# Ledger of designs, part 11: VH-VL binders against Vacuolar protein-sorting-associated protein 25 (vps25)

Target 1, 194 residues: Vacuolar protein-sorting-associated protein 25 (vps25), of Dictyostelium discoideum (Social amoeba) (q55gd9)
Amino acid sequence: MSNQVFQFPPYYHKEPFFTIQPILNTRKKQFQMWQDLILQYCRYYKIYELDINESIKSNSVLFNNEKINRKLSREALKSIIDDIIENGFAEWVDKEKEKEKEKDKDNNNNNRVLIMWRKPDEWASLIYKWVADCGLLNTVLTVWEIQNGDDSKKQEFHQLNTTILMKSLKVLEKQSKCQTFSQDENVGVKFFSI
Below, E stands for the ipSAE of ESMFold2; O stands for the ipSAE of OpenDDE; V2 stands for 0.75 times the mean of E and O plus 0.25 times the DockQ between their complexes.

## First folded at step 6 (VH-VL; framework fv_pozelimab)

Design e2 (at its last look DockQ between E and O 0.79; V2 from the best seeds 0.00; counts 0 for: pae E 5.6 > 2)
Fold by ESMFold2, look of step 6:
Structure e2 (fold): chain C 194 residues (1-194), chain A 124 residues (1-124), chain B 107 residues (1-107)
Amino acid sequence: as target 1 above (194 residues)
Amino acid sequence: QVQLQESGPGLVKPSETLSLTCTVSGGSISYYYWTWIRQPPGKGLEWIGYIYYSGETDYNPSLKSRATISVDTSKNQFSLKLSSVTAADTAVYYCARDTYRYDSSGWDDAFDIWGQGTLVTVSS
Amino acid sequence: AIQMTQSPSSLSASVGDRVTITCRASQGIRNYLGWYQQKPGKAPKLLIYDASSLQSGVPSRFAGRGSGTDFTLTISSLQPEDFATYYCLQDYNYPWTFGQGTKVEIK
């Protein structure tokens, strides 16, 4: 038996958890608990991005506990996400400042968030180990082959989010463990022995 | 039934580091805040600081420069190190579970489970 | 840091007496106050949280009142097992601080 659902922590069933707390020290604890919950939930289901508006509109179980009739407001969720970003575990996926110069009443520019429940340097280590173990050092692979190829099917990074994968390869590039390059519309990568 | 037990040396020399471990049994360390509190003999209680099981800490400003709290979830334990101790650091040291309590205006924290306490004497 | 001042520092009373202990905060702490009982050689025990809410398993003779800066713990009919030192604790803002304690002795 290998089919289970995410088990929520005890505090998920406490009504005040869903209401931003007015006392700063209590709120700091609350936000740490939300960060931990969000990262663990996303790791469990291999979720790399959250769409804030869709999560609220669809009453995602992560942010809506129907059993106790409590859910996060859009503003509460955004505040929690901003804190996670400040702590380095998430970042906005929205396009650059050029589009953010255009005013939008509903904050369309701050809606999709990349969730890094495993950091790029950790992914980098997994990928490099696999390349070395498979005897692929000093050969050229495409990013597609790493992400979607038959040889990576059993690896935890199989079908990894492309943005996180590219961040992970950049970590390896800075370590002189690979070099990326454009190959028509694809990205190629050559891994080096160090 | 969750139980907490402090362990560590009962005697520490001045200027050295006091090191204590709290072992959590009968429950998981996960999803709670964990706290160290001390009581000098015949005196009142002093809050030292806390750790969330995932690693975030905060400390009493009076001790922040010398105190370090850490957690080892694989051992179901959390620890206190207090550096540069003096006779003023002689106390019974308690570990406690910091739990949330819900009331009409929100929640507050309370220490619902305590260890038995361990006396640490700072003497040459 | 918020200073918590308890009064009296000690008292002596007979079994059956009504006992009242006062705790004053140096600034407003709303209802973020707990009461703890400590017997000699033992760890403190939570009695009251949120100024007035009784912890599970604590006898109903214990009652907490107050908000803001002035708080009381009342034992409506003192029992022999209530001989102990009582501490208030504010959890409104860090650092969390205890009162200096009130020792209750049975006459």
Scores: ipSAE 0.156, ipTM 0.682, lowest interface PAE 5.6, mean pLDDT 87
Fold by OpenDDE, look of step 6:
Structure e2 (fold): chain C 194 residues (1-194), chain A 124 residues (1-124), chain B 107 residues (1-107)
Amino acid sequence: as target 1 above (194 residues)
Amino acid sequence: QVQLQESGPGLVKPSETLSLTCTVSGGSISYYYWTWIRQPPGKGLEWIGYIYYSGETDYNPSLKSRATISVDTSKNQFSLKLSSVTAADTAVYYCARDTYRYDSSGWDDAFDIWGQGTLVTVSS
Amino acid sequence: AIQMTQSPSSLSASVGDRVTITCRASQGIRNYLGWYQQKPGKAPKLLIYDASSLQSGVPSRFAGRGSGTDFTLTISSLQPEDFATYYCLQDYNYPWTFGQGTKVEIK
């Protein structure tokens, strides 16, 4: 992780940015800006999941600017997240998975969201390019090797969330660029040259 | 000080694609909305569209089918393409920065920085 | 699209005169209105934003007023450098639309 602190954009330091704008077009811009900020923040710290409730309760710096005494309400944040989902950069985490984590007291509402600053097809392209560049086409890799291998350390997809990675591999499968299979307690992937 | 400069061909043939680039200097295009505006000779101003530095765009419905705005953050540039041009597309084209201002009344948008403008003539 | 109608289209005035330009929106736009000055061969310059807020560096002789549908730009004492064309711009709804302009000419 970079010892550097995330640099917030200029609008993060403006009070109205934390109030949902009443005008539709203004709100659209606002939500775009929030989307951008959230995605950049998550990318910077390699955060792949957000808990809305936890974010609010913990006074996350992403949604709470103490310097200007402004913070997003839960409802506002949820609205923003819904927009991000609509734009394809996030999806709700399965409620069943939430129950397994025993972190959320509210079993009735989705509070956890998967954040994707890159879409699966983009990740797929990066992974495939890497495999090709490394001369690993027509070989078998494990999902673990892709995520945690030494060879992938310099790649953006290093330590990529498993759900996102699997989605990305599915994209490549549809393109006949790879085949996934079960291998012990892991998933194997054979990449093909086109 | 942030400055904008339009560049591209001053002459385009009918049915061809008009292509312009706005180069931002003295500051980053990051975290701003950027816009294209045009002005036919002796006429008023027309908003063409905008792009956020992350790539999100919107267009004037009158030009949406023909206009494409793109951004290259690595070059600190954003561009306009207008396809199937006619004489009606002859205009001075301006790029501008859309500011977001905050006061007691809330959110405000305005074009605070403009390029010098570049004349594009559509002629056979 | 929201239509912005300026009045007058042109006017003649002398240095020192009080000049008032009006802009009317086809629907309510609250205070989402800006005023721009354009001199021949130059790009427009922002004068007023949010209907009444003076842009930094703009002389205090410029003033914007109004909300809803009716807006005014006033130059309290016209200076030689103020002879130009002025435009209002609504940023309430896309597409953003300009008024047709008001040319302020020397009498």
Scores: ipSAE 0.718, ipTM 0.873, lowest interface PAE 0.8, mean pLDDT 93
ESMFold2 (binder alone), look of step 6: mean pLDDT 91; pTM 0.926

Design e3 (at its last look DockQ between E and O 0.74; V2 from the best seeds 0.00; counts 0 for: pae E 3.4 > 2)
Fold by OpenDDE, look of step 6:
Structure e3 (fold): chain C 194 residues (1-194), chain A 124 residues (1-124), chain B 107 residues (1-107)
Amino acid sequence: as target 1 above (194 residues)
Amino acid sequence: QVQLQESGPGLVKPSETLSLTCTVSGGSISYYYWTWIRQPPGKGLEWIGYIYYSGETDYNPSLKSRATISVDTSKNQFSLKLSSVTAADTAVYYCARDTYTYNPSGWDDAFDIWGQGTLVTVSS
Amino acid sequence: AIQMTQSPSSLSASVGDRVTITCRASQGIRNYLGWYQQKPGKAPKLLIYAASSLQSGVPSRFAGRGSGTDFTLTISSLQPEDFATYYCLQDYNYPWTFGQGTKVEIK
């Protein structure tokens, strides 16, 4: 995918799309459209985290259309992100983790958001299906193998964000489909046949 | 050129579920809102609901409890199910594309492409 | 739901006549109003959006005006192909609602 360019939807090229609409119904549609666009974009490039400040500062093409000279304000983007969070497709990255990354000097504001174009239960299903299809049920895999293994290269969850992966595995645990355990510096997962 | 075509049974018995499909041709269903509208014989138009291609829906409150709109992007189709139908549900059913139209003050919505419509009669 | 009231319900006119149809909203809808034309046995056709914007391909004899609660569709010179039923549609708030329609008939 490295040589492919994301194809933006038609509305991305329209000026009003970058201005928060004042009418509730129109805004609702607008926010849905932004949500979808953000999720699709992130899915396409396998982006699992966004930094609001960085996105604005760097003039990300996702939020800045130079051809029409329109861009989202930080406040607008934050509002959209809040909506995406509300809809369960994103969550704020912990401030402690943000501090560790030393990316933002403004420690008082949440700027980093985890993007989930698939919810953990959906990822869980994909992972479990893969394990089953590979005949790996009742065996032990590491989180690393799931993320980085050769066998998972063709899977959508290849290189999946660790936080999302762990959330997905928790879903499977609740379903009694797997058990996680510490294994050295990694996490082991035993998948069960049901 | 994008075209829409409704399909489904033209006759449904009372209390059963009306099921229609709109097939989009000549263009992708992606990144658009799609809507169902109906018109009883000799009467006006009623908005039923919409679906975004990603699956988000909303419905006319008058039909919300009975209406379900779904989308199949792989087939370039979206569908309408209306449960517990009565004679009052007899109508020509239209599918349409909801476009984003733009003016200096912002954007507006309009249905720029319509199917031909399909008559569904509810009768015992 | 916002109620849309069209006037008149029907009218008779001749080719070349100026025809005006009005639509009133039960509450302010700004310019979130569209006009549609429907011929017998056919689907509605978009004429005007955003109260006054002419849809591409629609003849210039069609004009929409208004904002807030009162809107008008005007056909400056009625043509034979213009005999149809016209509907206004508000898209300000859900549910979207149509006017009851205005039938333009041949005199």
Scores: ipSAE 0.828, ipTM 0.916, lowest interface PAE 0.6, mean pLDDT 93
Fold by ESMFold2, look of step 6:
Structure e3 (fold): chain C 194 residues (1-194), chain A 124 residues (1-124), chain B 107 residues (1-107)
Amino acid sequence: as target 1 above (194 residues)
Amino acid sequence: QVQLQESGPGLVKPSETLSLTCTVSGGSISYYYWTWIRQPPGKGLEWIGYIYYSGETDYNPSLKSRATISVDTSKNQFSLKLSSVTAADTAVYYCARDTYTYNPSGWDDAFDIWGQGTLVTVSS
Amino acid sequence: AIQMTQSPSSLSASVGDRVTITCRASQGIRNYLGWYQQKPGKAPKLLIYAASSLQSGVPSRFAGRGSGTDFTLTISSLQPEDFATYYCLQDYNYPWTFGQGTKVEIK
């Protein structure tokens, strides 16, 4: 029971899985399988960001199957990530993807990817429900208290990635369910009983 | 030894919805593509569509407006609904597992496990 | 959609005969072609995938050949259990389509 590891799906052990397939319909299936694998792996280990260059350099087990001597190329991983972003389950941390089409340089600093195995609107709902259930509506909380405080210790969003948390609070702000504000070195949040 | 079994009503009235369930036993539904195929009596096979266990689907364009494939991983089952049926929908309906296979140019679909098939007759 | 045309639609043969059936695609499908055997009242059974790869447990008397648009299934020495209907399937592009079938009957 203790020290359980992520169980890879059967297709992870098939050599063609690691090479971008030339037939578009097969590639669609391949990319769906990679999306599912990446999201499940990251959810299992509570990984919110991937570093593409580090994943390739370190031979991350997610993208490198040593048993069959196959790994994703950087180009393949980039294509898969672009598809996951298009489907709304990932974003570039530095948001350099759309700017690359206007570059006249060969600089490729865009490297870190936010992985949203649970989307910000879903996190927002969990946070708002917790605030309401605990009688914290119309009070001020810090972002730190939501993320790291003792009162949130049992919640799924405890130690949530800060970028995802801020996106989740922005969802609630657009719904008029909270308002954020700067408080010296911290961000404060007031949740409304609407 | 994975086995598939189709179940559902054998008679359906015209304009109603045909509803079938495929139960997977001896193995897991997870991490596979699952497919429905039909065969009118005395005729050839027609691919209906597939579902990935996580929910992604695609359908034969000729049936896409009427067909819905769904999956219930907690029951190890996937299902087909076909609305507004006519006599042309009378067929033996098969469920099948699509398995990932290697070939020299990449990967190929193969239906390695099939259910026994169930006849659905559309009549008044 | 890619049309798959099998030839012949039926044939009669004796045990021990060499039987060849063909499948033609309406456009190039590389080697994305499977062969299936179906006996009356039973589900189809996979014989060949990727045009020429023999499925596990299928006798070596079955052989697939071809690439592009023209494919064949050959049974080198027909056995009593081989009397069935044979279908090709292309999985190159959606919708996946079967040939109309070739019925192999005892002479």
Scores: ipSAE 0.391, ipTM 0.744, lowest interface PAE 3.4, mean pLDDT 88
ESMFold2 (binder alone), look of step 6: mean pLDDT 91; pTM 0.930

Design e5 (from c3 with heavy chain Y101T, light chain S30R; at its last look DockQ between E and O 0.73; V2 from the best seeds 0.00; counts 0 for: pae E 5.5 > 2, grease 19.5 > 18.9)
Fold by OpenDDE, look of step 6:
Structure e5 (fold): chain C 194 residues (1-194), chain A 124 residues (1-124), chain B 107 residues (1-107)
Amino acid sequence: as target 1 above (194 residues)
Amino acid sequence: QVQLQESGPGLVKPSETLSLTCTVSGGSISYYYWTWIRQPPGKGLEWIGYIYYSGETDYNPSLKSRATISVDTSKNQFSLKLSSVTAADTAVYYCARDTYTYDSSGWYDAFDIWGQGTLVTVSS
Amino acid sequence: AIQMTQSPSSLSASVGDRVTITCRASQGIRNYLGWYQQKPGKAPKLLIYDASSLQSGVPSRFAGRGSGTDFTLTISSLQPEDFATYYCLQHYNYPWTFGQGTKVEIK
């Protein structure tokens, strides 16, 4: 983890930013700004999943600015997350997966969200370009190698969330640029030259 | 001090695409909304559209089908393209920065910084 | 789109005069209104935001009032540099719309 501290944008230090604006026009901008902030923050720390309840309970610096004594309510955060989902930069984590991860008995509400500061098609493009640049077209790679291999260490998709990676590979499959297959306990990927 | 400067051709032929660039100096384009506004000679002001530095845009419905605003954060610039221009598109074009709230009392929007404007004439 | 109607379209005044410009919105816009000054050949300049808040650096002789649908810009004592065209702007709903402008001319 980079010893560097995330630099918050100027509006993070403004009190009204933490209050949901009542006017639609202003709220739209506000939500866009929150989206941007959340995506940047997650990108910076390579956070791919957020738990709304945990974020609130832990007083995450992302949603709680102690310097100005302002924080988002759970409801506000949920509304913002819903907007981010609508814009295609997030999706709810399946409840079944939530049940396995959540110690908390609140079975009724989606609390965990997958954050995608890049869409699967964008990741797909980056991965394919990397494969091409490395001369690995028409070879087989494992999902693990893409995520954790030495060759991918300098790539943004290094240690990419498995769910997002698989979504990205599906995009490439649809483009006939790769084929996935089961290989032992892992997934193999053969990339094709266009 | 943040300054804005419009640049582009002052003359465009009918049916062609008007292309302008706004260069931001003295500060970063990041974390702000940026707007294009135009003013036909001797007439009032018309909001064209905005872009957030991250790329989100919205347009005046009257121009939505023809207008495209883009941003290049690496160059600290944002641009306007207006396709299929006619004489009615002759105007001084301004780029401006949108504000966001400064005080604790509430949220506000306004254009606090403007470029000098650039005249674009549509003529054969 | 919300229509903004300014009145008058033009007025003549002398230095030292009190000048009042009105802007009416076609629907309620709360306090989401700004006032701008534009001199010939220059870009508009922000004077007032949120209907009544004075922009930094703007002289105190400028004042904005109103909420809902009716708004006013007042220049308490007109100065030579105040001869210009003034515009109101609503930012309550997209598209943002300007008034048609009020030209303040020297008498």
Scores: ipSAE 0.837, ipTM 0.925, lowest interface PAE 0.6, mean pLDDT 93
Fold by ESMFold2, look of step 6:
Structure e5 (fold): chain C 194 residues (1-194), chain A 124 residues (1-124), chain B 107 residues (1-107)
Amino acid sequence: as target 1 above (194 residues)
Amino acid sequence: QVQLQESGPGLVKPSETLSLTCTVSGGSISYYYWTWIRQPPGKGLEWIGYIYYSGETDYNPSLKSRATISVDTSKNQFSLKLSSVTAADTAVYYCARDTYTYDSSGWYDAFDIWGQGTLVTVSS
Amino acid sequence: AIQMTQSPSSLSASVGDRVTITCRASQGIRNYLGWYQQKPGKAPKLLIYDASSLQSGVPSRFAGRGSGTDFTLTISSLQPEDFATYYCLQHYNYPWTFGQGTKVEIK
């Protein structure tokens, strides 16, 4: 798996792709292309969170094409991420603004972003189908068993990010397809038919 | 190498839905924008809308309430549905590749590959 | 929507002639303009993108010029295969719009 590399699309090798385009219609397409690239890359490597500062500092190949000597600036990357968030495919995980009040309120300290290359309702459907197919309806599972257990080892949600998993279980709870509860320091979940 | 071919019924009754499919051969539909354009007989060209291979669309405002463009990457196809048609919708319908073009000033879009076109007549 | 107006609507010319077609936009579109050639019963073919850049495989006798609102397509020495209708297209703002066409006919 680690011997395979993500195959970048043709537009990744176009120098202007790394410069925010001045015309709105061109920029709209540019941002759509960056969204698609980021989501596909993160899906390929099972990446659920990006650290913007670390990605830029480390010259991550996602945002830095060494072959053409072009990379995104931090400001460009943040603009692209903001657009992905508006489209519902990402969200900031740095919500501790109270701890950062003493620094500078003008300074947006958003740095880590949750990447939802598959949305919680889609994950919810996959988890529910697996539970039903395995004959586990009306039994109690732990969140750990869903995420890390040997029985889920072949499933796409194996080792799913915990925040996304909990969002997905909330989708099922709203549909009356499961109920979560605390079990010591674990979270249990019971799945229902119908 | 890349070729586009429109397919669908040539005759559609008024108030019904026109449905067309464009098949992409000699290349992949992935990572490109795909477009529908029409030309009424003896008249000029009208842009209908586009779809990015991942599903994002935009439409001519004059047609937005009636037009739906979709893509099926597993079949290497994209499609147009136009609802509530009238005689004014009689036209040759083209599918086209909306490719990004590079120069030193940035990226520009162009329709570099077109299908042969298919005539759709709206008649009772 | 941006209106694209071509002139003339038709013209007659002989093989070897120099032909110039104009396209005017109702507002500034910088250089986001393409030129297309369409022969009877055929799909349009891209000639020029970015107002002045030749598409791959297009003969050098085709030249595009202009920026802002006023653009020209010039055929420096008309060939038999160049008798067709020519369209400009703006790619500046949605909806993308074509000019009404210029028909180039044999004299």
Scores: ipSAE 0.166, ipTM 0.668, lowest interface PAE 5.5, mean pLDDT 87
ESMFold2 (binder alone), look of step 6: mean pLDDT 91; pTM 0.932

## First folded at step 7 (VH-VL; framework fv_pozelimab)

Design f1 (from e1 with heavy chain Y53H, light chain A50G; at its last look DockQ between E and O 0.01; V2 from the best seeds 0.00; counts 0 for: pae E 6.8 > 2, placed apart)
Fold by OpenDDE, look of step 7:
Structure f1 (fold): chain C 194 residues (1-194), chain A 124 residues (1-124), chain B 107 residues (1-107)
Amino acid sequence: as target 1 above (194 residues)
Amino acid sequence: QVQLQESGPGLVKPSETLSLTCTVSGGSISYYYWTWIRQPPGKGLEWIGYIYHSGETDYNPSLKSRATISVDTSKNQFSLKLSSVTAADTAVYYCARDTYTYDSSGWDDAFDIWGQGTLVTVSS
Amino acid sequence: AIQMTQSPSSLSASVGDRVTITCRASQGIRNYLGWYQQKPGKAPKLLIYGASSLQSGVPSRFAGRGSGTDFTLTISSLQPEDFATYYCLQDYNYPWTFGQGTKVEIK
């Protein structure tokens, strides 16, 4: 995490930005801007999961601008998140994980969302490149080593969310570039030279 | 069409308060941000601050301690007060409309409408 | 505050010339840059917003380009009415800041 404060873009300071626009084309553009902002913010602070309810209740600065006295409603935020999901930059967290925090009565009432400012295939490429650059092809690494190892500290995928990492590794598996296996209480990964 | 017109005294004594008003005609002050910008003689432009019809304001840090912008929606006007003026505050003062667009690559601010400007001289 | 540096401060050109003015930001401002034209005794006039979007009513001979820190305003064929001072403005972060200006004079 950067010790620096995230610099919000100009539109974050505009009251209309926090009001869902009624005109479809305008709303589309507005939602695109929200997507960009959310992804940028999450990337900056390495936030991989958002809880909609928590974000609203905690008055997250991302969705609540006190300076202009504007905040997104839960409904508005959910609509924006749905759009981000449609664009492939987010996924709802598994219902089982949601049930642990809140028993939502309705199957469609997801509250937690996985944020992906990079898609799994992009992460996969970065990880594979790193492995190759480090001369670690045809060796076995653990998921933990990839996430938390000293060698990966300078990599963007350092401390990458486990769900996203596993998705990324699956991409590599499909490409025959790695194989995952269970190793003790962790997951091992053997990367292959192609 | 929307037009802006600055009004106020052209001469202010040192340590006094500069007071200007911008009158908006041809449209409502609602739904836009309104800004003050000044330009010393022969020099560049300096952004002073803005106001929204709701009363939300922000200022250039260089002037924040002395500047106050207010809005009167009933008169379709917004005003600038600058306290403790010195010779350095001598400038042409402009009011402008700050617009934003949805259709560009993103939200973008631009001053699309300006007043003609009014010269304010700080002198004893 | 973000500093905007224009280059050159002044230039001389003839009617029909291609003129290029540059603006550099002290940090990345993406495409949040506007260009303004000011004639003596007049208020500035918006030419370009969003680094490359032409304001309505502005002649097509004006073009803005750039992103990040380096921006350019180009006049493809200078006209007599184009002799003026030009300013860039960043609206990426408050406070909004202008470049120092570029005076385009007749040669």
Scores: ipSAE 0.092, ipTM 0.681, lowest interface PAE 1.7, mean pLDDT 91
Fold by ESMFold2, look of step 7:
Structure f1 (fold): chain C 194 residues (1-194), chain A 124 residues (1-124), chain B 107 residues (1-107)
Amino acid sequence: as target 1 above (194 residues)
Amino acid sequence: QVQLQESGPGLVKPSETLSLTCTVSGGSISYYYWTWIRQPPGKGLEWIGYIYHSGETDYNPSLKSRATISVDTSKNQFSLKLSSVTAADTAVYYCARDTYTYDSSGWDDAFDIWGQGTLVTVSS
Amino acid sequence: AIQMTQSPSSLSASVGDRVTITCRASQGIRNYLGWYQQKPGKAPKLLIYGASSLQSGVPSRFAGRGSGTDFTLTISSLQPEDFATYYCLQDYNYPWTFGQGTKVEIK
């Protein structure tokens, strides 16, 4: 057990923070603060996905402050997440697969959200720099080696969520800095000099 | 106790860029809005703009085309650059903390901590 | 932008006097108004937030009132340390705007 636990900001202990504020400028600030809190909390604990329903039902400490007996409503959390998505720091999980399904009896659309406290182009830059610095250009790495290999243990992208990693590699592919391919049942990637 | 200190050149030539840094000590820059405010000699106060520690900014429309506010959380500092200055930009420049406050009507913003101010003169 | 107009622009008063400063907004700002005190060569200091809430450490002789468009700052018994310039500030909508100031001078 370390000596450090996530430090909640002072505004987390203010009751109005947990209710969508009626004044537009205050609400914009409130939403900026919630976005910052959610992104920093998720970064601290390396959380890449949130389940809205489970977060509310489990009384997650991120959204439920027991000391002041206040928690976000489902509606408030949904509104905050929608704003984070519009700002490009989150997106719905498997929304393309849901578009492919014609029928879904459950009314739980858009419940799991991918949290991108660091955007894919930022991850792409970190990964490419690491590959170049380690002399691994023009060699083949697996996605698993990037995420979990011994050589990446000290890198911020160690144990990065696979969906985010693939998005980051697509950024590099568009820049002609790598090419992904299937090898056996794995995904390989070759990084190019530029 | 949290303290703010402005630093930068006190004399800037016309058409050049004014650059100031505010150093935050005795507290963290995180979780607050940080603001630049100026006061021309013998005149009132003018809000320039803010930055949140995550990088979100907004500016007074009168200065938006020329002003840039930035933050360096690792150094606990935020900065102002104002380009293409003229004599009209001569002022005392203050940095300030915008604090979250709460009363019976909800929360409110207030500039609870100010730097001492630094005079910047625009002259050849 | 929301224009804040203070009245009077200056006044002269004696120690012990009651002083009232008015601030008027060009549109309704509910109670999103602060009062600041500034002495020569010094940074402004917060006195009142939310139109009527006294900042910690500010003497009780300072009182703020008003909502909507019309606001007042009252000093019930002027002290020697109260001779300064006073500014109102609206924080209802960007850009934040200050009144032009009211200078309180000794007689």
Scores: ipSAE 0.046, ipTM 0.624, lowest interface PAE 6.8, mean pLDDT 87
ESMFold2 (binder alone), look of step 7: mean pLDDT 91; pTM 0.930

